VHH binders against FAS-associated factor 2 (Faf2). Designs and how they scored, part 4

Target 1, 346 residues: FAS-associated factor 2 (Faf2), of Rattus norvegicus (Rat) (q5bk32)
Amino acid sequence: MLPFRFTYYTILDIFRFALRFIRPDPRSRVTDPVGDIVSFMHSFEEKYGRAHPVFYQGTYSQALSDAKRELRFLLVYLHGDDHQDSDEFCRNALCAPEVISLINSRMLFWACSTNKPEGYRVSQALRENTYPFLAMIMLKDRRMTVVGRLEGLIQPDDLINQLTFIMDANQTYLVSERLEREERNQTQVLRQQQDEAYLASLRADQEKERKKREERERKRRKEEEVQQQKLAEERRRQNLQEEKERKLECLPPEPSPDDPDSVKIIFKLPNDSRVERRFHFSQSLTVIHDFLFSLKESPEKFQIEANFPRRVLPCVPSEEWPNPPTLQEAGLSHTEVLFVQDLTDE

## First folded at step 4 (VHH; framework vhh_7yz9_2)

Design p32 (from n3 with Y108R)
Fold by ESMFold2-Fast, scan of step 4:
Structure p32 (fold): chain B 346 residues (1-346), chain A 123 residues (1-123)
Amino acid sequence: as target 1 above (346 residues)
Amino acid sequence: QWQLVESGGGLVQAGGSLRLSCTASGFIFSDYAMGWYRQTAGNEREWVAFITSGGSTTYADSVKGRFTISRDNAKNTVYLQMNSLKPEDTAVYYCAADYEVYTDLGERIFDYWGQGTPVTVSS
C-alpha cells in the first residue's frame, strides 16, 4: 500500500515542483487592476482601521493621468505585506492624523500591495530597494517623474518634513506648467474669437451679396413685366384696329336717298357727337353694330338703344336673338335716332 | 469642450484595407501627440500607433509595415491607414491625444479619448 502511495506522491510532487519552477509569476498578469486596489483597501482597513489617507479609486495609470491633468503630486505607497516594518509604519506613521491631513490636502494618494498584480507591476516599474516604500511623482519637463523616494521605516514628524521638502523643491515645475497651460488656453481662446469674428464677417458679406442679388433680380423681373405688358397692349391695339378695318370693308354700300326702302339713322355717340348713315330695311341689325364698331370714336363695348318705347336693339347675336332681326322687323322708321351707350366701365 | 470623433470603421475581408480618421475639436491640435489604440472584447486596450506633434511615428510590432499613421494639422485630423488586414485586427479602434508627456516606464498617458470605431475583418 505504502510503496504505491509513496511512488505516486513522489512523481506528482517532482512534476508540480518542475512546473512551478518554470511557471510565470501569477502577479505578472494584471487582469483586474481596479479590483486589486479595492481588495487592498479592504484588507488595509481590516488590519489598520478606517483612519487613513484617502485612497485613489483607480489604476496606477489613471492616477498618473489625473495627477498630470490636475498638476498635482501623486504619492505612491507600495505595501510589503511580509516586511517587518510595514505594520509599525502603517499604524504609527501613515495613519497618524497629521500625516493623513497633509496627504489628503496636498496630493493624490495611490497605494497597493506588491502581492497584487497591479501593485507588483508598479513595483517592477519603481524598483524599490526596501519597505516601507513611498514615491512622489509629478509632471516635470514633460515627463511624469519620480521626484522623491522614501525607503525604510520613518516616523510621522520626519515623514511630514520629507514630503513637504520634496513638494517645496518641485513646486516650481507645476507652477511653470500651469502658466504654460494658461498661455495655451488663452491662445486657443484668441484663435477661437478670431475664427468666430471671421465667420461672422463672412456671413455678413454673404448676406449683403444675397440681398444685393435679390434686389437686382427683383428690379429685372419688374422691368421685364412692364415691357411685356407694353408689348401686349400694343398687340391688342393693332388687333383692334385690324378688326375695325375688316368690319368697315365688309359693310354693304349705302342705299340711294331716293330708294323707298332706305332708312336714315342718326346715331348719338357717348361723346355727344352725331354720325349719320343710310341702311336698307332688309339688312340685319348686325350691320348697325358693325358700322358703329368700325368708327374711331366708338367705345370698345357698347349697346344701341331706341326710344318710344325705350328698348335695347339686338344688334349682336344672343340667346334670345341668335339671328338678329332686320331693321324692318325691329320696327325702325324711315328716319330714326339711336343712342350708343358705353359699356366699357361695366 | 474637447472631443475626438473617429470614423472609417466597418466590415472588410482579410487582405483588404481601411482608413480610419479622427477629428479633434476644442484644443490646439498641432500641440498634441496623437495615438491609436484598439480593444477586443474581454481584453485591455492595446497600443497600435503613435505620432508626435513634430510628425515622428512609432508602431506596435503586430502592425509595423501594414499600418501607417499620419496627421493633417490644417484639418485637425489624424489618420490610420490599415493595409493587409487580418482577422486578428478585429477590434474597436480608439484615438487619443496627449501633450507629449512621458512616464518612467516609457508609457503614454493620454489626456483625451474618442468613443471608438469598430473594425471587423472577415475571411
Scores: ipSAE 0.014, ipTM 0.394, lowest interface PAE 7.1, mean pLDDT 83

Design p33 (from n3 with Y99W)
Fold by ESMFold2-Fast, scan of step 4:
Structure p33 (fold): chain B 346 residues (1-346), chain A 123 residues (1-123)
Amino acid sequence: as target 1 above (346 residues)
Amino acid sequence: QWQLVESGGGLVQAGGSLRLSCTASGFIFSDYAMGWYRQTAGNEREWVAFITSGGSTTYADSVKGRFTISRDNAKNTVYLQMNSLKPEDTAVYYCAADWEVYTDLGEYIFDYWGQGTPVTVSS
């Protein structure tokens, strides 16, 4: 009978173990940790009053993060709702004025009931043996570390002494971390300044090179413009010279001095020099213009005037005179003095 | 100031793949550990993956074997390659950074966070 009963109880125990395993504790699923903390705070205040250490308004992970960032101690209180000493501890120790003052001045205070999912999660991490339970956590050697554990009922004066002892024993680590952060921040600032200076220098060098290229291009264009103007002026002078030579070559020969139809003209040039030439009465006044134009001493633009009466002779084609008259038609005598007027600057 | 900018989120079908990127500015990226977290509506922010300054990686059990975290120090960027995506992977994904991001309590605590990039996995 003993082997049969032993086997039966073994099967029943396995079944019970499997059933427990299949149905995990509902507190193991955290879906609203901030709600858990707010709910606990309201329940705490209903039972123990509003004179208590300032509760951290956030999740356990947020409290750890803030303690790490600020280089402060984090005091964690896990409330055991069903433990016989919880009410005594909260009323007489945790909510004592001197304890409240110490906690509020020196540390962050996070608290939750182990009956809430968030509190249960923290309980699994800290693995407390009894209640009331307090743990002190801080950044030590680059890790958030539990540096003190207080388990079981404790009186206010002893609580103050124990918390102070733990803090005093570990304050040096926080000072060390603060120094390391200052050194890292300084290194980061210097590195950023060096990177910014490098990029600024690179941009300045690129800007200088761009300006150099633009200046070289501007000077090149200016030199090219000057050269083009010089070439244009030289071509204008060559064209003028060729035109003068063509006009000279196309001039009709001078008539004989004994020809009764010859006209001797004495031209007074703007430079006060005189030049003379004979023409035939039947020739166009354009021949007079062509002759004067062919002379080195003639202005680039000019007109020819006769006296008594003073008049400008139509020696170039115009709307009024599309075919300039002959010397005879213009009323010139066998010997004339004509005046050349400079119009080059008009 | 410290800035972390996530990108690469979007819509993807179940069984598909997506790569998230997080670019860091304002700090020495190579000296920092980097992590990815996600948050779904009605749930807590859950850590997904973590990579140390030295390149060592750790993953949450829910994504182990499907997700890969990596970093490119030359680009100041951390990546999360997500394969075999499931509808339950739908979340806003956050990248995080810190000098040292571990605790003897088994939690990874980061001080610098991005604004998040949404990922939606359809069935």
Scores: ipSAE 0.016, ipTM 0.466, lowest interface PAE 6.1, mean pLDDT 84

Design p34 (from n3 with Y99F)
Fold by ESMFold2-Fast, scan of step 4:
Structure p34 (fold): chain B 346 residues (1-346), chain A 123 residues (1-123)
Amino acid sequence: as target 1 above (346 residues)
Amino acid sequence: QWQLVESGGGLVQAGGSLRLSCTASGFIFSDYAMGWYRQTAGNEREWVAFITSGGSTTYADSVKGRFTISRDNAKNTVYLQMNSLKPEDTAVYYCAADFEVYTDLGEYIFDYWGQGTPVTVSS
């Protein structure tokens, strides 16, 4: 007997292998998984009506991900269109009001026909033996696990009892996972708060150092500005002093008191001091300005005034007097008193 | 709150190499398992590589021997070193993070995902 049994199964297996190899099932290629689910929903509603559990509107992988994320049971229904019990199950059990209520309140519900590529893919994963077929899936021991399988025709009351039994037997795992997630989340929140506090302290320290650097740089710039102002003022005073010395060096010598063409001029300065110097009648009034400018007591800008009659002497070149006159042409006497007027603030 | 930022994608010639990086923030990186997935236009997302918090690695048969996944917990970064690239490796690559959870139904399911980084391998 054994040789005949072995030969029979061997021939059958070879035949099935050859058929699968040369004629792959067209349902094995999933190209539109969402379309597969939508088309199944429409076909289901056409055949059994709109009173049914709420279908998860997404792929099987998405349903698994959502069940894991939400820590909910996932009920998977694989519809065998050609099975003799499918119509009775859907009309009398799956679409019973109390079954619809249980499913809608307690779990995610994913369903597809095994004649669709997506449903066929799920069929290959779950490896159901007969129809109607239901599988209950949930997160257990850190893994998405099939915790219950219902295969073959079942009545509404028995379906409710079996689904409830499966959920009650496994609810503790979901509760434990919720507690673990809450603990993990609390730990991460505490760590985030500690990290934020650390970064805030680091930023405060960096800001304090930045302000200290800016303050030191501002103080340095202010000190440099003050120093530059002092150097500029000192340079201005040195340039003024050099110009005064240059004018003094270029002054013609004083004529002798015995010279008949000498003029003795007494200058009254703004500070009420007096300075006297002798000049020749033939010299330009510019020599008077150069002499006064060369004195340390003279203002930076001044004019020279004579009395009897009152007049300002043209001692510097101007548009009216491009060549200032001589002392003689200006009508100065052998002894004169001239007044220096300060124009520095004008 | 949590964030995964991917980088390193681009255009490369067949037989070339590319290194992808994924930097995590908002959670304790060292406690999480990290994975790489890829998706080609019109196809489902497929798993490529997985690394546990402890550093143990697992690879899809299509990339085993060519790709290497690694992590640097000090930098909160996971890497995918891709060598001997083929035109078939052209896809958008996604970084994922999870507390070491997967499914016995032939899929790894991750809680956190990056935005994806495109990789194009020319023939």
Scores: ipSAE 0.012, ipTM 0.381, lowest interface PAE 8.6, mean pLDDT 83

Design p36 (from n3 with D98E)
Fold by ESMFold2-Fast, scan of step 4:
Structure p36 (fold): chain B 346 residues (1-346), chain A 123 residues (1-123)
Amino acid sequence: as target 1 above (346 residues)
Amino acid sequence: QWQLVESGGGLVQAGGSLRLSCTASGFIFSDYAMGWYRQTAGNEREWVAFITSGGSTTYADSVKGRFTISRDNAKNTVYLQMNSLKPEDTAVYYCAAEYEVYTDLGEYIFDYWGQGTPVTVSS
């Protein structure tokens, strides 16, 4: 132990600590963490050659994230550029072929200089006591945990032994986590299958309900159509009855039997019934139609036929007969038998 | 490279609303807890809201009931919905991505910061 050197570093550290409250250390500001790692790798290769463990090409937090996701060990090397043992360690231990092989096959390797902002912040987190410094980190009890620290100069054989010991002592935690992840993944797959089955059943029920609503709507429209037809038929029947009553009210009175211009007409209806009424020779044939139409036993559509000669009488206005003739003009005698023909339903 | 890009800041009247967004690139977003912080002139950064990788949320007392933090891992984006804004909410808002590391000396948080987005609330 060198007391002067010890007191010198103690005083310098206190002084530097005090200055940090007045002026932040530039290394505390991380603006390009990936650049820090890449530039360190290039500087390392210039000093120690290209035969080295494969550097993780990302930030410290990315390396931790990847180690956690892949369930791998993360080896962290903090390079002290100014430390007396750094060159010896890198040339003789870290870059030894057997060490390179072990690191490349078993772990992720992240390294940075403590003179770089990213390396400096990692140094603040890991709080190494001396250099060279290695820390082994892995997922333990659901937390990324430092499971080993190697501080100070170490020879290649001892380094291999120490790294292997740390990994062997902690490998069971990673195996346990892999089994738990597999179980959770299987549970999630089964849950997703159950959810998909449920949604398929829900869609089937919704489709069934849609078809039921459509069928109900079709039935409603059909019933409405039938009801409308029924109402139209009832209205037609009512209008017919009102027209019959109107014609009955407008009928002229029967002439006296002693009137020389009176005509007695006997009508034969399609139902084989007979009805009799007297008319005046000067009256239009339309009066005969109005009388027959006013009878409840008459068909809705009919025509009137006379004999000697057999002919259909023009008892309603038409294009051929816009003004139907009088009974006298039609050649009716003082006593006639006329025949009513049903034309209602063909 | 690591990048956090904030957007959605601006000028708003008291009682109004703003939605801030922060889009991340260069890392696995779902592994990180995300936070919103704010800084007023001459003061240190103040924590506003935090959302864990699992989706649990925590809020500063000054914003509880008014602000809502959420995340969309498919879009690598974290949001801060700010309702019923007050003049006291005027600040530059920063997005942070946080990764937790546990050592034998305790817990350490590795944080990565966006450039910030200004929010001004007028009376």
Scores: ipSAE 0.026, ipTM 0.514, lowest interface PAE 6.5, mean pLDDT 83

Design p37 (from n3 with E100D)
Fold by ESMFold2-Fast, scan of step 4:
Structure p37 (fold): chain B 346 residues (1-346), chain A 123 residues (1-123)
Amino acid sequence: as target 1 above (346 residues)
Amino acid sequence: QWQLVESGGGLVQAGGSLRLSCTASGFIFSDYAMGWYRQTAGNEREWVAFITSGGSTTYADSVKGRFTISRDNAKNTVYLQMNSLKPEDTAVYYCAADYDVYTDLGEYIFDYWGQGTPVTVSS
């Protein structure tokens, strides 16, 4: 009976479904998808020869990725090794010169046997009803979409017509996506250019401000140095004036012209002016130096020279003369002309 | 110019944790879906985790419950928090970006890839 047979087949199908759930098909575990495709290619060439569409040398996922990236159609062929029509299709349709030319020029071609784990995985996704099986996949509305299915034996001319029809019906979606990518790329380029221009402008402004700050600091430092030098020079001049006044206050009074121990000295200064003063023979030569130093017209550093014999008088304490001699000990006569030599600039 | 740079990989003991980071340079990071893939020597890249531009997440069965993907759009960074690491998680981990496109198989296809960061889990 028919109801009995239907019950038997239904139970068997349920049993096989349950068994599949408990022990999945060995082909469902993909461990070497590239090897699956290479193995299929070699077996295909062994059976059908080397004149075939160019096989995509990679996994199904890689083929989808490349089709999406390049905006190309992907033709998927699932080979049923055990199906009665597979040999006829491959020999007479798939490997026909005009079919090879169409496929090679217009699309990526991925193919695998359903007896291989990778091909079986794709089979489970596409859920083909019979063999030979072809699916056309492309990017449509932001999805990789199956846009055509060809199931069962087909002749070369019909295959060309069907593939062309599917491509023509869907070409607009690829054109639209290409335009959208161009728009996105142009927007990104413009925003990148704006960002780069902004950052370049910001860096230029920062560099300009840095240089301006450095110039201001350098100018400030120069002004400080000039001011410090002026203050140091003013202080030096004030100290010099104070020392001159101190020396003037400490000068002993001039002896009387009638004093037999008086010496009249006429000094010739470097500026050709002449100054005279009387000193006592018993006074130290330091008194002569102190007098000359106290004069506004004297150089800051000087030495005093006598003639006949020509000699520098030790008028300041030194290692050779820690206590400068008296005018008498220096051999000065009652009237002398002494020369002041400027040593300020060495 | 889009550039993805991964960091945070290294050597860790089984049962340990690592946090991977991937920083994107370029424009409109927030519009892109981000994913993590891994690859062992001689094998194809395996999808690990995915996060959409809207923040929805999905995970491979092998890492579900152990790994967490997240993103910080202000920092242009996507993260992969890996907990309870196993020796089988040893791989080079890659981050990837795409303009939120997917296949009829429910798989995302990524156009932008980083250089990868190695992760070694010792037994």
Scores: ipSAE 0.005, ipTM 0.289, lowest interface PAE 10.0, mean pLDDT 82

Design p38 (from n3 with F110Y)
Fold by ESMFold2-Fast, scan of step 4:
Structure p38 (fold): chain B 346 residues (1-346), chain A 123 residues (1-123)
Amino acid sequence: as target 1 above (346 residues)
Amino acid sequence: QWQLVESGGGLVQAGGSLRLSCTASGFIFSDYAMGWYRQTAGNEREWVAFITSGGSTTYADSVKGRFTISRDNAKNTVYLQMNSLKPEDTAVYYCAADYEVYTDLGEYIYDYWGQGTPVTVSS
């Protein structure tokens, strides 16, 4: 009988040990850390009232971050719901007016039940031996460090004395860090100002270069414009010369001096030179214009005038004279003096 | 306020290499310990590599000898050089930053996280 019972209990104990080893504690999985804190705060207020230190409204990691950023002490309270001293501590010590005042004025206060996943996670990090448990954390030598641990039941006056002692012993580290941060921040501000001044100078130089490039581009375009105008003028002169040569080749031959229908015309050019040519009475006045245009010494634009009476001869097709008259129809005699008037000088 | 921006993720064949970068702004980078984590769908974030403010490095067993973490304090940047990549390395990689936090267990806790950069390793 007894060997059977002993063996049975031994097997069950091994099974329980294996089950605990294989199946992790459900509190080890933190899924809603902020909800854990808020839930704990509400349950705390239901048991102990609303007169308590101000709970940090966030995760443990956030509380650590804010404490180091602000260079403040962080007081961590881990609530053991099942511990015999928890109720006495909360009612008589933690919620005492003088304790509330001290905590609220000098530190950040983070608290959670170890029955909640977030509180359990913090419990595993801090490895408390008994309850009630308080840990004081602060930035020391560039690390958030546990600088004090208070374990077990403590009275309000002793709590105030212990918290004050821990803070006083470690205040020098926070003061030192604050001075170092001020020095670093001043250095950073100076670097920022130097960087901004450098970038402003660089931008100003780039803007100057851009304006210089635009000015050079404008000058180049102006020079190109002048070159294009020169080429256009040269082409215009060449076209004019070719047109003069074409008109010269298309001129009808001069009639013989013995031809009774010949008209001898003496042209007086604007440069006071004279040119002579014979034409037939039956030829259009356009032939006179073509002849004068073909001369190297003729102006680019001209008109031909006759005297007695003074009149401009219609030697170019116009709206008034789409077909210019013949020399005979224009009333020219067998010998004429015609005047070429320069119209290019307007 | 504080920001971590990861870059360098992408698609790579098994045996290939990628270099991840994480640039920090809004805080004094040199005062912070930096780490890389990765996460696959349906799993919790897995720690990959860690570098202290002083430059000491630590790696997860799964990446030792293949991955190298480094930092450039002048550029406010932490790097993860990933060599000999395996399909199992496929994950979203996260950069994390915090002051060195000492606890009774010697743990380091990260306060700041980047948005993540995806890495896909094809077979």
Scores: ipSAE 0.000, ipTM 0.207, lowest interface PAE 11.4, mean pLDDT 81

Design p39 (from n3 with F110M)
Fold by ESMFold2-Fast, scan of step 4:
Structure p39 (fold): chain B 346 residues (1-346), chain A 123 residues (1-123)
Amino acid sequence: as target 1 above (346 residues)
Amino acid sequence: QWQLVESGGGLVQAGGSLRLSCTASGFIFSDYAMGWYRQTAGNEREWVAFITSGGSTTYADSVKGRFTISRDNAKNTVYLQMNSLKPEDTAVYYCAADYEVYTDLGEYIMDYWGQGTPVTVSS
C-alpha cells in the first residue's frame, strides 16, 4: 500500500523535523561568561542590596585556578531564580553580616544564576539536587575537590557552623600543599643555583683555555719575530760584507810615493785608529768613500770631514753634488788629515 | 617563566596522520601535567587529551582510539599523535601545562598555554 507507506514516512519525517526545531538549551552555549557574572551581580544587588559577600569577578574556571594558586577555599553559590526559598536564603542567610564577614575573610566566593549560560554550565558540573545550593571546593591531594555541599534552606547560624566545619575538616590539606610547594620551590632554587654554578664554571674553564691559547700564540709570535730579526740582521751583515769586498776589488791601485800628483791622506776613524792611503789628484772623491767603506773598522754610515776650514767632503753622489768633484777640485793638499764621523745612530 | 611552543600543524587529507609537538621552556617540566585542547571558529576550547606527570593518560570520547598523547621529560616535550583524521578535527590546537590539578567534576585547570597550531583536515 503506497498511501500507507507514504503517510508513515511523512509522519517520521515530520517528527525528525520537529526534533530539529527543538533547539539545544540556549544556556548550554556560554558566549560571554564574564558578562554572565557581572549581570548576575547587578541583578543581585538590585534585589538584595549591596551588603553581600564580595563576588569573584571572573569565570568559574578562573575562580578554580585562583583558589588552587592561592591555596584558598572556593565557595560556589548557584542561584535558582525560580525556587521558592532563594529570596529568603539571600536576604536572611547569605547577606547576614556575620556570614558576609566569614566568607570575605576565609574564602573566594563565586556565584551565578543557573538561568545564565555560565551558571548553567557550572550547574551541569556540580549536579545540584535543590536550591539554595552552596558547594565548597579546594585543592585536596593535588585535585580540586568538592569537599562540602549545602542543599536547601539554611539559617545564618547553621550556615556559619557548616562552612566552618567543612573548612576545619579540610584545612590540613591546604597546609600540606603549602609545605610541599615550599619544598618544591627550595628544590627549584637549588637546581637553578647548581645550573648557574655549572655555567659559571664552564665559562671560567673556557676563559682559562682562551687565555692559555692567547699566551701560547703571543709567545710563538714573539719568538718568530726574534728569529726573523736575527735572520734579517745576518742577511744584512752578509750583504754589507759582500759590498765591502766588491768595493775593495774596484779600488784603483795606489800611486807611487814619488809621484808628484799623489795625495797622501791619513784618515782618523771614530775608534781613534788611523789608516793611510795615497790617491791621485785626478781621482773622484768617491774613491775615498769606497776605500773607507771597504775597511772592516769603518762605520756602516759615515761622512768625511776636512779641517781648516771645517767642511764635509762630498764623497758620495747627492742632490747638491750629483757628480762628486776630484781631490784637486775639492782643494786637497799633497798631505791631508781627514776625519771619519760615524753617522750610524741606534 | 613557562613558555610553550607548538609545532607540527598543517593541511592533511582525511584519513591521514599528523604529529603535534609542544616544547616547554622554564623549569621542572616533569612536575607538570600536560594537555592538548582545540578550538574551532565560534566555539569554546575543548579538551582533547591529558597526561599526568606520572604518565597516566585520558582522552575525550571524540578522539579516543585515534589520538595518542605522550611525553619526553628529557626533551621537555609533549606530543599528540593524531591518526585517522576527520574533517571535524579541523581546529587550532593548544598545548597547556599545570601542576597536576584537575577537578573531580571533569574539568582541568591549566595554568600555562601555548599560542596554538592550526590543523586543517580536507575531505
Scores: ipSAE 0.000, ipTM 0.305, lowest interface PAE 10.1, mean pLDDT 82

Design p40 (from n3 with I28T)
Fold by ESMFold2-Fast, scan of step 4:
Structure p40 (fold): chain B 346 residues (1-346), chain A 123 residues (1-123)
Amino acid sequence: as target 1 above (346 residues)
Amino acid sequence: QWQLVESGGGLVQAGGSLRLSCTASGFTFSDYAMGWYRQTAGNEREWVAFITSGGSTTYADSVKGRFTISRDNAKNTVYLQMNSLKPEDTAVYYCAADYEVYTDLGEYIFDYWGQGTPVTVSS
């Protein structure tokens, strides 16, 4: 019983000791960094008063980002609550009027207690050796770097001297970064202007070429239309000539003047010329139309009118006269004067 | 004016894959380092991956071996290939650009940000 309990106790003690060193510090988990900063600021003011440098109202990462963007120094103060020199430093050095004035005018000031998760995280990054601790950070050679570290108790005059020395030694880097940023911004503006000018020029050129192409196409189509109309008119005239010649060849011969059934017709054409021809009383009025149509002087569309009573002779098939009558049936005399009326304008 | 436009986010099941894209305009993309960050409700932005102008890559431990960052300077685009997705990867993913600036303290600080693209990993 007693040796068993001793062995068990020894093993348990070793286990507990190991567990304490394996278990992570609760401060290593940052869940509310802004809350950490706000609570530290309130605690600081309760202990040391409201006369202090203006605290950056945000996380450490935000303070670094702002310092980089603005090309300013960032002063980081890590407060060691349990260190013997923290109260003296805060009361006599950090909150001295001249120190407050220097910090407020020249740099961003971020501060937090190492007992807060956010402050503890920053402590692990900066790896301070003792308290009070101040680090000066700025953009140098394209990197945010620690350019000065102040560790241990320091008097206000010495603090001012050391902060000023650090800034003076590194100011040239910030000036160089400002010049580089100005050059990059000017290059970007120029590139944008060149791109806009190029696109505007390209669009204007494409529009000009499009209009030129459309104009050429319109001219080509107009020429083609004129040519097509000309060809159609020429074919129409050729067909008309062929029909006239065919009708002429198919005309029956004139009857003898001494034939008792012969009719002598004198045609008055629209151009005031006169043409005469003999026909047989037994022939259809269509023969009269065929004869007139075969003449070069005849209008393209015409009708034939007889004397008193004035009437249009049915010389072509129609609804009223599907089979045109003979000259005899139409009541024509042995000698007639017929008028050819031009219907081309109708 | 500069712009960063993210795309490719969406809903995917655990173990699946997504590819995020971020297209830049208004600056010389090839001169800038590019990064991806993600943010869940109530938490700060978490760095995921970054790629320098020279093409060197770095990844957060939580995504190493699963995510791959790459860039195409001809297209002014940076990509994040996300494989073996976990429910814990659910976040709004942000593209960021900077003139190759980072801290000696292991922090990457980007001044130019996109609007973000949501990624939801189910189950």
Scores: ipSAE 0.065, ipTM 0.528, lowest interface PAE 5.0, mean pLDDT 84

